VH-VL binders against Rho GTPase-activating protein gacT (gacT). Designs and how they scored, part 4

Target 1, 189 residues: Rho GTPase-activating protein gacT (gacT), of Dictyostelium discoideum (Social amoeba) (q54nl0r163to351)
Amino acid sequence: VPLTQVPCRAGSNVPIIIEKLIDHIERTSLNSEGLFRIPGVDLTINQYIKLFDNGEDVDVSPIEPYTAAGLLKRFFRDLPVFVPQSINKRVVSLFIDEEGKKKPVDMEILSNLRVLVHQLPTVHFEVMQELTNLLGKLMSRSDQNKMTISNIAICLVPTLNCVPAIVTYSIQMHDFFYNEVFPQHHLYY

## First folded at step 1 (VH-VL)

Design m09 (framework fv_modakafusp)
Fold by ESMFold2-Fast, scan of step 1:
Formats: sequence, C-alpha cells, structure tokens
Structure m09 (fold): chain C 189 residues (1-189), chain A 118 residues (1-118), chain B 107 residues (1-107)
Amino acid sequence: as target 1 above (189 residues)
Amino acid sequence: EVQLVQSGAEVKKPGATVKISCKVSGYTFTSYYMNWVQQAPGKGLEWMGWINPSGGSTDVAEKFQGRVTITADTSTDTAYMELSSLRSEDTAVYYCAREYDLGAFDIWGQGTTVTVSS
Amino acid sequence: DIQMTQSPSSLSASVGDRVTITCKASQDISDYVDWYQQKPGKAPKLLIYDASNLETGVPSRFSGSGSGTDFTFTISSLQPEDIATYYCQQYDYLPLTFGGGTKVEIK
C-alpha cells in the first residue's frame, strides 16, 4: 500500500502505525543493544501487521524492543516507494563527480540536499522527519545500544531503499534539514 | 510575473549544432531545476534532461547522451540546450520548463522550432 | 524506463459530457504523476500534480485520481476551450516519461 494511503489521524500526515511505534520505541527501547539490527519475533510481527491492516486500535505497549523495531522495519520494507528514484539519482549527482569520485562536501551541496529532501511529498517528508529524529536519539545512546551512525545506516538504508546520504545527514544535521527556516516551494504563487 | 523566453526558430543542415537559450525572469533562477522537452511534429512530449542552475549539475536522457549539453549562466539568468550532430529526426519544437516542485513543470517557455533539412 | 500507456489516443465528445482518460505505468510509481493540457501551437500547461492535486487557477471541472500503476484524468463537464491534447507524466524514475497523449475533440 502506498504511504499516502496508510491511515492517519485527523489533521495528521503521519500514519498511525508509524506514530504508535516511534512513540513506543522512544519511550521503552532506545537502550536495547543492537536495536534495528537484532531481529524481532517474525510471528509476532506478522500478527501485529494484520491487526493494523484490519483497522484495529492496536495497543503496542506489550511489544518487546526488537519486535517493535522489526515491525517498523517491516512496514518500511513493504512500502512500494518511500523515496522516488528521481530524487535518489539527483542526490547521487550532488556527491559523486563525472568520474565516480566523491566530491568534497560543503554547505552548497548540503543546501542542495535539503532542497531535494523538501521535494518529498508532505507525508513522505514528515515520516522521514519523524524516523530520522528517532534514529538521532538512538545514535545519542550508542554507548548503551551500540548503534553508531554507521550501524544505523547498515541496517536501515537497505530497508528504506534510498541513498545513504539522505538518511545519514538527516540524522546528523536534523535541525538544518527539518527545523531551520527553509524557503518553502509555494506551488504556483 | 514569471516568464521563460526562448530564442527564435532555427533552420540547420544535417550534422550541424544548434544552441537554444531560455531566459528567465520573475523568480530566483538558482532555486529551481530547469528541464528540456522535445516534441517532434505531430508527436508527443519527450524529456531530454535537466540542470540544477545552483552548481550546474545535469542529467541527460540516454537517447540524447553524447549529443546534448545543458548549461546555465547565472550572471544572465539563462539556461541553454545545445544539440549536436543534427539529424532529420531532430526536427521538433524544443521547450524549457521550470520544475517548481519535484516533477511539476509549472512554467514553460514558448518553444523553439528547429528544422533540420538538407 | 517506465512506460506510460495512455488511453484512448483520441476521443470525440459533446459540450457538457464527462470525459475520462486513463494512464497505466509499467511499474508502481505511487502517486508521482502529473497531467498536462496542450492546445495546438502552444506550450503544455500543468493541470494536475501528484496524481490528484489541482494546479492553482485551473477550473474545478478537471480532476485526477489513482495510485500505483493506474491513473485517471477526468473533465466533469467538457467546455469548448478544453479541446486539446492531454498528457500524463511520471517523475518517480529517470528518465522522466510522458504518456502518448489523448486528443480531445468536440463532436
């Protein structure tokens, strides 16, 4: 099911399943060693997916850390498109030159990356914002949970099917990408 | 008022090169990608490529790779599309189009007719 | 490359009729599709973006719907000035690709 068709609360652009799982993980699971890397219980994940698919009011409070993270990963893995390939291609061209060598990263490149992130549809943008905010908090506790930025990227980037730079810079420079004043593209002023 | 004004019609011989300009006004040139689109007589629209005027990065559709060069001059707020080794099948109207948000070509130039004949 | 198959290639209808045009993508493109109107001798004009959003200044008789691989463009009550060729376009994958167009004429 495309992200834009997943149920949201009235007045919200973030799917209920994402909202509930992110809140639960943030409150209970950020100190769990290898969160998102260590698999949860597949049978339990399948059961919770069915409950959400049936439109039930799901109580996520009993879900154990690895299973909650696994459920969130399964949701993203099953999305048909989270980041358009046209955006992924444009991001690659910001960082890689004609000969396939990485360009030195400067504020012009990062400002262009911010523009591309803001070109995501509203639902995708807000979901990326919420997810990378959670991942930044996970990274801040890497002494306990062992989830460095590198470990987060290794386990989440393939699941999200996007260019690593989108995720890693969103995590490391979250305020710059999501909270600083940015000229919004007014569709048709 | 946002406008894209293209250079005038061109008549070229096979093997020649044509360079079409697209002068922008009414907005910040470096804030939006510029796309180029080809339309052969009586045919549909075909995307040729884009340029990010901020930094000059480009991508060109495989059909046109090696023959198309897209550039931007930020001092004059002008984008260019250069097509070399012209063939009769390159006879077409060429459009520049601003991409205001991803995929949304909200403002188009008036088009430039290129005729390739011997 | 993503193929955008547009149907029908042409149609004739009367003023006031409901006109429906369809566009099928060769693979799932979510809602990354736009619709354009092109009148003879003129540049295309954006009507619908992101499958279902009406561009500012475009009459409400125009609408779009669909997601995944199947998209529909509708004119609820055809007017004489709506005579044009209409194109869908995907922007999920490069190269960007357009449908073949649908020519709309008055009977």
Scores: ipSAE 0.007, ipTM 0.608, lowest interface PAE 8.3, mean pLDDT 88

Design m10 (framework fv_modakafusp)
Fold by ESMFold2-Fast, scan of step 1:
Structure m10 (fold): chain C 189 residues (1-189), chain A 119 residues (1-119), chain B 107 residues (1-107)
Amino acid sequence: as target 1 above (189 residues)
Amino acid sequence: EVQLVQSGAEVKKPGATVKISCKVSGYTFTDYYMNWVQQAPGKGLEWMGWIDPEDGYTDVAEKFQGRVTITADTSTDTAYMELSSLRSEDTAVYYCAKGWLSYDYFDYWGQGTTVTVSS
Amino acid sequence: DIQMTQSPSSLSASVGDRVTITCKASQSISYYVDWYQQKPGKAPKLLIYAASSLQSGVPSRFSGSGSGTDFTFTISSLQPEDIATYYCQQGYSTPYTFGGGTKVEIK
């Protein structure tokens, strides 16, 4: 089901499943070693997906950390499209020169990346904002959970099916991309 | 603690090549660009270039293209700046400086390496 | 290349004075200017990044402001240990460029 057709609360652009899982993970799971890397219980994930698909008011409070993260990953993996291919192609052209080599990354390139992120449909933009906000909080606790930016990227970029730069820069420069404020120049390692 | 430790002072003749090292500790070497900055005696700061230690990609200022080679050795967490065809105008202090990957402000600097070019 | 024009080239002030240094970019660079302090024989030290953000461990008397092409660096109450040369730098696009520097001396 396309992201724009997933049930949201009245007045919200963020799907209920994402809202509930992100809130639960923030409250209970950020110190769990290898979160998003260590798999949850597939049978339990399948059961919860069915409950959400049936439109039930799902209680996520009993879900253990790895299964909650696995459920969120499954949701994104199963989306038909999260970042449109046209946007992915334009992002690649920001970072690759005419000879096929990586370009130096400066604020001009990142400002252009920010423009492309803001071209996402409203629901996709707000979901990316909420997800990368969660991932930034996870990264800030990497001393305890071992989820550095590199580990987060390895686990999640393939699942989201988008150019890595969209996710990694959104995590590291979250305020710049989503709150129109230049960040404090901290990579949250 | 973050430290950038540079090699010692060098005295070279015109036409020679100098290679300066910058050994890092206290952070993940491959996560940040390493910049090189020249400062002639009594003069201001001039950016020479940077390297991404993760893939070895470099960007070198036009003034130094053809004479400057910047390299990195990830096995020893050491960056190098090699300047060839030395002239008297290259007499300067050379600094390595850690840049933030996406927007380079230079939060940590090496102590500097003095290079004197004389006959 | 983006040119950074810094003024004044030198100034002399008394302890406790408010000191202002300005930097002008040849094109709009949004908020992407940084300020450094350099004492004789020492490496530069970052004081302000992204026009107005104070680096950790730097005294609150140092501040920065501006956007676009015009940027200002201020020392609200000059102390003896603030005698140094100050440089602005744009981090917007390579090649990164520095202003010419401002030598701050106490009367």
Scores: ipSAE 0.006, ipTM 0.523, lowest interface PAE 11.3, mean pLDDT 87

Design m11 (framework fv_modakafusp)
Fold by ESMFold2-Fast, scan of step 1:
Structure m11 (fold): chain C 189 residues (1-189), chain A 121 residues (1-121), chain B 107 residues (1-107)
Amino acid sequence: as target 1 above (189 residues)
Amino acid sequence: EVQLVQSGAEVKKPGATVKISCKVSGYTFTSYWMNWVQQAPGKGLEWMGWINPNSGGTDVAEKFQGRVTITADTSTDTAYMELSSLRSEDTAVYYCARDIEYYGDLYFDYWGQGTTVTVSS
Amino acid sequence: DIQMTQSPSSLSASVGDRVTITCKASQSISSYVDWYQQKPGKAPKLLIYDASSLESGVPSRFSGSGSGTDFTFTISSLQPEDIATYYCQQYNEYPLTFGGGTKVEIK
């Protein structure tokens, strides 16, 4: 089912399943070695998917780290579209020239990437914000969990079906993409 | 009604171990996580760790790693916090506190009355 | 770890006064802050959660506001029974951390 049709709480743009799993993983799982890379228990993942699909109020607290990460990963894998192809194509053109050669990365390119990220539909934008916030916390504990930015990209970018730069820069520069206050002009009297 | 009742005051010598209990009633013990909080005399509150009574899963703050063990007994609806290798700096009131996690919100809605532990030579 | 800096450390006010306490996080924590009241010799009691949500059974004179790094707790009209130490606490990430507390006394 499309992301925009997944159940959210009244007034929220983040699906309940994502909200619960991200909060659970952040609380319990960030030191687990190879999180998102090491597979969870498929039978347990399938059972939880059915509980969420049935609209049940699912208690995620007993879910083990690899299974919780696997469940979240399965959710994204099964989405029809997370990042629209039109946005993916435009992101590629920021980093690759007409001859297929990589462009030097500077703040102009990153500012243009930010504009494209903000062109995601509202639900997709807020889900990307929450996911990459979690992944940044995972990366910050890479000494324990072994999930460097490279390892995170390798295991998650194919699942999200998007240009790697969207995810990796969102993780590394999260405040720039999602939390930075834009300049305001003073009122003239 | 919900109640968290802690064991009584303890006086221990340096190097000893203390085990504090928190017995709950008025709700399903396995449905909520239990946290432990330390408060030294005249000082603020410091989080020690949590237990999920349903799974037995725990996490303990770095300061207390190696000295604190948190357990739960579902047959008696009781959580325990055990602190070993006691030193004078461990003199404090220790609280158990039930947490509510509701879609990102987390707060301690009920607390035990506290257990005073005094460590003296 | 996220550090919570609370100010003032103590204050004295008269019955009926508006009391304001502030709490500053060392990094952005969205609205993920709770406020607790602790009376001498007693356990803390939840007053406010999610920066601004009033816990059931708590008098409406208590309120909270703020987001990001700066949070405020207010007692609109101080009553004698409000004399206590107040603590903020973040739950954006583990370990959970508390502010240093603000002791509220009657002058």
Scores: ipSAE 0.000, ipTM 0.435, lowest interface PAE 20.4, mean pLDDT 86

Design m12 (framework fv_modakafusp)
Fold by ESMFold2-Fast, scan of step 1:
Structure m12 (fold): chain C 189 residues (1-189), chain A 122 residues (1-122), chain B 107 residues (1-107)
Amino acid sequence: as target 1 above (189 residues)
Amino acid sequence: EVQLVQSGAEVKKPGATVKISCKVSGYTFTDYYMNWVQQAPGKGLEWMGWINPYSGGTDVAEKFQGRVTITADTSTDTAYMELSSLRSEDTAVYYCARHEDLYYDSSGFDYWGQGTTVTVSS
Amino acid sequence: DIQMTQSPSSLSASVGDRVTITCKASQGISSYVDWYQQKPGKAPKLLIYAASSLQSGVPSRFSGSGSGTDFTFTISSLQPEDIATYYCQQLNSYPYTFGGGTKVEIK
């Protein structure tokens, strides 16, 4: 099911399943070593997926850390499209030139990446914002949980099926991408 | 545990073709690019090219274009590097090495195969 | 092609010494530099990535620094097991290019 068709709370653009799981993980699981890397209990994940798919009011409070993270990963893995290919291709062109060489990364490239992130459909943008906010908090506790930016990227970028730079820079520069006023006078890609 | 295991040593005559394998285990083969690196006896490292096993897409350094073919078999989690029209100058140890992604600022060649010695003698 | 000029080609030092190796790129490569250790008869091992990030499991005596064109790799207190050839690599542009290597030996 497309992300725009997943049930949200009244007045919200973030699906209930994402809202509940992110809140639960943030409160209970951020110090768990290898979170998102170590697999959860597949039987439990399958059971919870069925509950959410049936539109039930799901209590996520009993879910242990690795299973909650695994359930969130399963949700993203099963999405048809999280980041449209048109946006992925344009992000690649910011970092790789016509000859396949890496461009120097500077604030202009990152500002152009911010513009492309803001071109995501509203639901996709707000989901990316919430997910990368959670992942930034996970990264901030990497001394305890061992989830460095590289480990987070290895575990999640293939699941999200998007250009890694979208996720890694959103995590590392979260306020720049999501919490600063978008420059009205500067349109660039 | 992550392992890259390469095929054994080869002795070839000039003009022959050699095909080296790199079988992986301990991770999802299609999540990483596979790179090939040449090291001539007593010399340094030289990058040859890469393959994305998911798409089959490749890039090969200009020095090796026309002679190198890089392939991947996802049913056996094995990457291959085939070098044709062998010359004495191709005598070297050949390594496979995985790379997480070309766009990650934080990644490098984190796991390497043990190397395959190819000797080309006239 | 981007050329990586590595210095010195070889050095001999005593256990406990500080060892410094340098690499200079022929053009700006930001922080896209990795450092590898290669022991005789073995494959290279990644020690430092992105100029200054220590690879997991690598001892803290190894460090890297630099940006743009000038990069340094340091062993703060040389140990017997550190005897190896060390290589820098740029990952800014294809083809990826390596420095010529620095052979580190104990006196």
Scores: ipSAE 0.000, ipTM 0.441, lowest interface PAE 14.7, mean pLDDT 86

Design m13 (framework fv_modakafusp)
Fold by ESMFold2-Fast, scan of step 1:
Structure m13 (fold): chain C 189 residues (1-189), chain A 121 residues (1-121), chain B 107 residues (1-107)
Amino acid sequence: as target 1 above (189 residues)
Amino acid sequence: EVQLVQSGAEVKKPGATVKISCKVSGYTFTSYYMNWVQQAPGKGLEWMGWINPSGGSTDVAEKFQGRVTITADTSTDTAYMELSSLRSEDTAVYYCARGRYWSGYSYFDYWGQGTTVTVSS
Amino acid sequence: DIQMTQSPSSLSASVGDRVTITCKASQSISSYVDWYQQKPGKAPKLLIYAASSLQSGVPSRFSGSGSGTDFTFTISSLQPEDIATYYCQQSYRTPLTFGGGTKVEIK
């Protein structure tokens, strides 16, 4: 199902399934070692997919951490398109030159990346915002959960099928990309 | 345009195995579940199972568990349904049909043309 | 399993008549009912999804209604090309299940 056709609450652009899973994971699972890396229970994931597909008001509170993370990953994996190819290509051009070499990263490049992120369709933008907000909180607990920015990228970038820079910079500089507030961050110094 | 093209008719002996293919074109194969539906002569439609080509996960109706294997090959955009230990009551037309099975409405908007399987001795 | 009871099993009507087919689920399935048309020797064709949504390219004389356990499919003005068997299907829970079908014939 395209992201724009997934059921949302009145007044929201974020699908109910994403909202429920992100909220649950944030409340219960952020200290779980290897979250998003360690697989959940496939039978349980499939059962919850059926409950959501059936239009039930699904109680996600009993879902254990790895299964909840696995269910969220399955949702993104099954999306037809999360980041349009046109945006992916333009992001690559910001960071890679014509000879295939990485460009030095500065605030001009990051500002241009911010513009491209804001060109995502409204639903996709708000979903990216919520997902990367969760992932930033996961990263902030990497001493407990072992999910550094590198580990998060390895697990989720292939699932999201987008250029890594979109995800990694959204996580590291979340306020810059999504809150239209520019507090100084260590990446700017 | 979206097309689902199935393999040709099969005639089998009781106890044999049949494998039917469903090759898709005109859409991203991994974006939709592929369903298999059986229709015995003069009878109604019966759902057999589905596969998610994106991960290979399957669900098979209890009546067919142990005899049906559903697979997908993403390099050729082809889904397969293999039915073993064939009995005369398996004589039917078998259809593949495209659908999506979570967080939204699931309905079969495109169907293959059907594959006739005749089991006789 | 969710049982779909479809009625009538067959009917005969004249061109221009209003035809109504009903489908009852053994438990509440919200609006997760789809309707298909099947002509002899052909694959089924989706007409209505999610109880009441008309599939693109399908004539407006076809409609669906209902929620919960009771669903109705209507052809407002029967045409000769509408001779077919019609099936309801629940997509609420696996195993997916179809009604027994209604054969529509012209008198």
Scores: ipSAE 0.000, ipTM 0.448, lowest interface PAE 15.3, mean pLDDT 86

Design m14 (framework fv_modakafusp)
Fold by ESMFold2-Fast, scan of step 1:
Structure m14 (fold): chain C 189 residues (1-189), chain A 119 residues (1-119), chain B 107 residues (1-107)
Amino acid sequence: as target 1 above (189 residues)
Amino acid sequence: EVQLVQSGAEVKKPGATVKISCKVSGGTFSSYAMNWVQQAPGKGLEWMGWIIPIFGTADVAEKFQGRVTITADTSTDTAYMELSSLRSEDTAVYYCARDYGDSEYFQHWGQGTTVTVSS
Amino acid sequence: DIQMTQSPSSLSASVGDRVTITCKASQDISNYVDWYQQKPGKAPKLLIYDASNLETGVPSRFSGSGSGTDFTFTISSLQPEDIATYYCQQYDNLPITFGGGTKVEIK
């Protein structure tokens, strides 16, 4: 099921399943070693997916850390499209030149990446914002949980099926991508 | 069925540059890390670096920084490893190896490319 | 860099013997270790992933165990086709590092 067709609460652009799982993980699971890397219980994940698919009001509070992370990963893996191919291709072009050589990363490239992130459909943009906010908090506890930015990228980027730069820079520069005002909003003074 | 096919054996002189290709078929290329591993004759395995193709930015092991460039072409599902300023010590078999899904298991390996550097 | 110290460097055993290889990480790597088999002239082949999981199609005589810094790979009943060099590999952190390898020969 497309992300735009997944049920959201009134006035929200973030699917209920994502809202509940991110809230639960953030409160209970961020110190769990290898979170998102160590598999959860497949049978439990399958059962919760069925409950959400049936439109049930699902209580996620009893879900163990690795199973909750696994459930969130399963949701993203099963999405037809999280980041549109057109945006992925344009992000690649920011980092790779016409001859297939990588470009040095500078503020111009990062500003253009920010523009492309803001071109995501509203639901996709807000989901990316919430996910990378959670992952930034996970990364900040890497001494306890072992989830460095490299480990997060390796285990999650294939699941999200998007250019890693979208995720890694969103994590490391979250305020720049999601919270700061663009200079063009200050036309005169 | 995922398969990795590497370019053929190379014989080079010291100071030359070699570029090895690794073409992926039968599976997803762009979102999985492609690794390069060196094995000198009679020696063990040494990781050189990796690239996630759609990102286009490679991490190269410190020993190889400045001499190794890892790139990928998502339009042809092909990864490349370029090694410059060749020395006799670079004589080795070079392997590409792809990540297994969510974890760094090298489930799929290329057949290897033999590079011989002779004076 | 995380150092993977593998022992022994080589061993000789008889068909049917139990063979044990160990791998020690220089720091805690949880269960982020894989084991590979390499036969002469061939690419390495994944046998065990995440310390203890058997790869599909790999015979059940191969097993792995351990967590943290100490890991063990076992062949419960050595067969002639098991003549190979075996490597451990960590992926807890970049750079990816391999053990030095253990050459297994049959007497």
Scores: ipSAE 0.000, ipTM 0.471, lowest interface PAE 13.7, mean pLDDT 85

Design m15 (framework fv_modakafusp)
Fold by ESMFold2-Fast, scan of step 1:
Structure m15 (fold): chain C 189 residues (1-189), chain A 123 residues (1-123), chain B 107 residues (1-107)
Amino acid sequence: as target 1 above (189 residues)
Amino acid sequence: EVQLVQSGAEVKKPGATVKISCKVSGGTFSSYAMNWVQQAPGKGLEWMGWIIPIFGTADVAEKFQGRVTITADTSTDTAYMELSSLRSEDTAVYYCARESYDYLTGYYGMDVWGQGTTVTVSS
Amino acid sequence: DIQMTQSPSSLSASVGDRVTITCKASQSISSYVDWYQQKPGKAPKLLIYAASSLQSGVPSRFSGSGSGTDFTFTISSLQPEDIATYYCQQYDSTPLTFGGGTKVEIK
């Protein structure tokens, strides 16, 4: 199912499943070693997916950390498109030159990356904002949870099916990419 | 300079178990995925699985599930691949390979390889 | 599983020739393709990552291109030391899968 067709609360662009899981993980799970890397209980993940798919008001409070993270990963993995291929291609061109070598990273490249992130469809943009905000908090506790930016990227970027720079810079420079964000506003701004 | 050093050649009978080690020196071990790759004589490369040592959890290709166990010891910077119930078809060179992660481009491949361990299964 | 179909299986070329190898994925893998060189009796060596990025220390005569399902690897001016088997490999999803390899020989 496309991300824009997943149920949201009235007035929100973030799916209920994402909202509930991110809130739960942020409250209970940020100190769990290897969160998002260590697999949860697959049978339990499948059961919760069915509850959400049936439109039930799911209580996520009893879900243990690795299973909650696994549920969130499963949701993103199953999305048809999270970051459009056209945006992915343009991001690669920011960092890789005509001969396939990495360009030195400067503020011009990062500003252009920010422009491309803001070209995501509004629902996708707000979901990316919420996800990378959570991941930044996870990273800030890496002394406890072992989830450095490299470890987060290794386990999450393949799941999101996007150029890693979108995720890694959004995590590390969250305020730069998402501060003064107006995703509810018309695209002609 | 990062190097991977594998244990020496093994000759085993059908039904035996072999355990190959791969020691990392001169670089980071715990946070990078360590891959295991099989190459049968005159054949191409086949991925067996990987482990990220700091988490201790391995992912093993379906073909090798039940026979292959991949482990890591972060105190000695050594990864292990254990293959049980050996058959003649398991005669191959086994490589360990560490992937590097670029914070700009992400997951980008196995840039450091061990020298290979030859395993011969003969009756 | 994602299948990587590599062609040709072998080729012979002269020093200075442009050599092109192709790799086709059974489904879209964006740019998640690496290229490796393997000499007889040696471990593989990473040459190109992320479809088109040149690995540090690798000569500029090696290049890669493509996205989606179709990828190419090029040696712009073949040198004697380039005699080897070359493999593409996808890392879009596990299991990681390699192409069948292309053996490059000099005439």
Scores: ipSAE 0.012, ipTM 0.547, lowest interface PAE 8.5, mean pLDDT 85

Design m16 (framework fv_modakafusp)
Fold by ESMFold2-Fast, scan of step 1:
Structure m16 (fold): chain C 189 residues (1-189), chain A 122 residues (1-122), chain B 107 residues (1-107)
Amino acid sequence: as target 1 above (189 residues)
Amino acid sequence: EVQLVQSGAEVKKPGATVKISCKVSGYTFTGYYMNWVQQAPGKGLEWMGWINPNSGGTDVAEKFQGRVTITADTSTDTAYMELSSLRSEDTAVYYCAKTYRGYLDYWYFDLWGQGTTVTVSS
Amino acid sequence: DIQMTQSPSSLSASVGDRVTITCKASQSISSYVDWYQQKPGKAPKLLIYAASSLQSGVPSRFSGSGSGTDFTFTISSLQPEDIATYYCQQYNKYPLTFGGGTKVEIK
């Protein structure tokens, strides 16, 4: 199912499943070594997917760290499209020149990346914001959990099916991408 | 040697239950997920489910839910797949297959059992 | 469920020929596809994982490529021992699903 069709609370743009799992993981799981790398219990993951699919009010509090991370990861893996291919292609063009060489990264390139991130549909944008906020907190505890930015990127970028720069810069420069005043694209035709 | 050895061929009547074993040797049984795969005669491969032998947690494909039970006995390093309410279309070769688990979250079957033929007929 | 469509379902080629098999996913699966070889009466054997990574001990004539929904598997120079059925398999979404298989024969 498309991300925009996943149930949200009244007044929210973030799907209930993501909201509950991110909140739970942030409260209970950030010190778990290898979080998102080490698999959880697949029977439990499938049971919870079915509960959410049935529209039940799911209590995630009993879910163990690796299983909660595995459930969140499975949700993203199952999405048809998280970042549209058109946006992915435009992001690649920001960082790779016409000869296939990496461009030097400067504030102009990062500002253009921010523009592309803000072109995501509202639900996709807010989900990316919440996910990368969680991942930044995970990264900040890498001494304990062993999840460096490199390990996070290796585990999650393929799952999200997007250009790595979208995720890695969102994690490392979260305020720049999500918390600064930014002109919306529809206002500047 | 590193191998998965499955139990022998079974012939069952419709409505019966079959239980297939997969005995592990040469690696740490609790370190890796064990999968079960069905292959009907002349047909392709169909994933049935897996078990985490360390926790006993299982994952079964929707098509087989309610009829398949996957278990593991860590004292004998043996995984089991039990299929109930057998139908003629359950006639197949059943494989156990070990999942490789790596740092990049790659999932592939790096070691397979020899297969167990189950024939369901009257 | 993600459907994996393989083509062709069968092919006949000569020793030394380049053989290409394609696999199309019904939705994007990133690079989460593996390729297996199954010889008659035997269990499948892993050849390629994560779309393009060659498994240790597998001859270099086997290769894979692709991402998203379209994947290819290639045998650069077909050998007699390569007579088998080849399967793609996605591991992006539960349940794990296989392609219908491609039977490779020598003409």
Scores: ipSAE 0.000, ipTM 0.436, lowest interface PAE 19.6, mean pLDDT 86

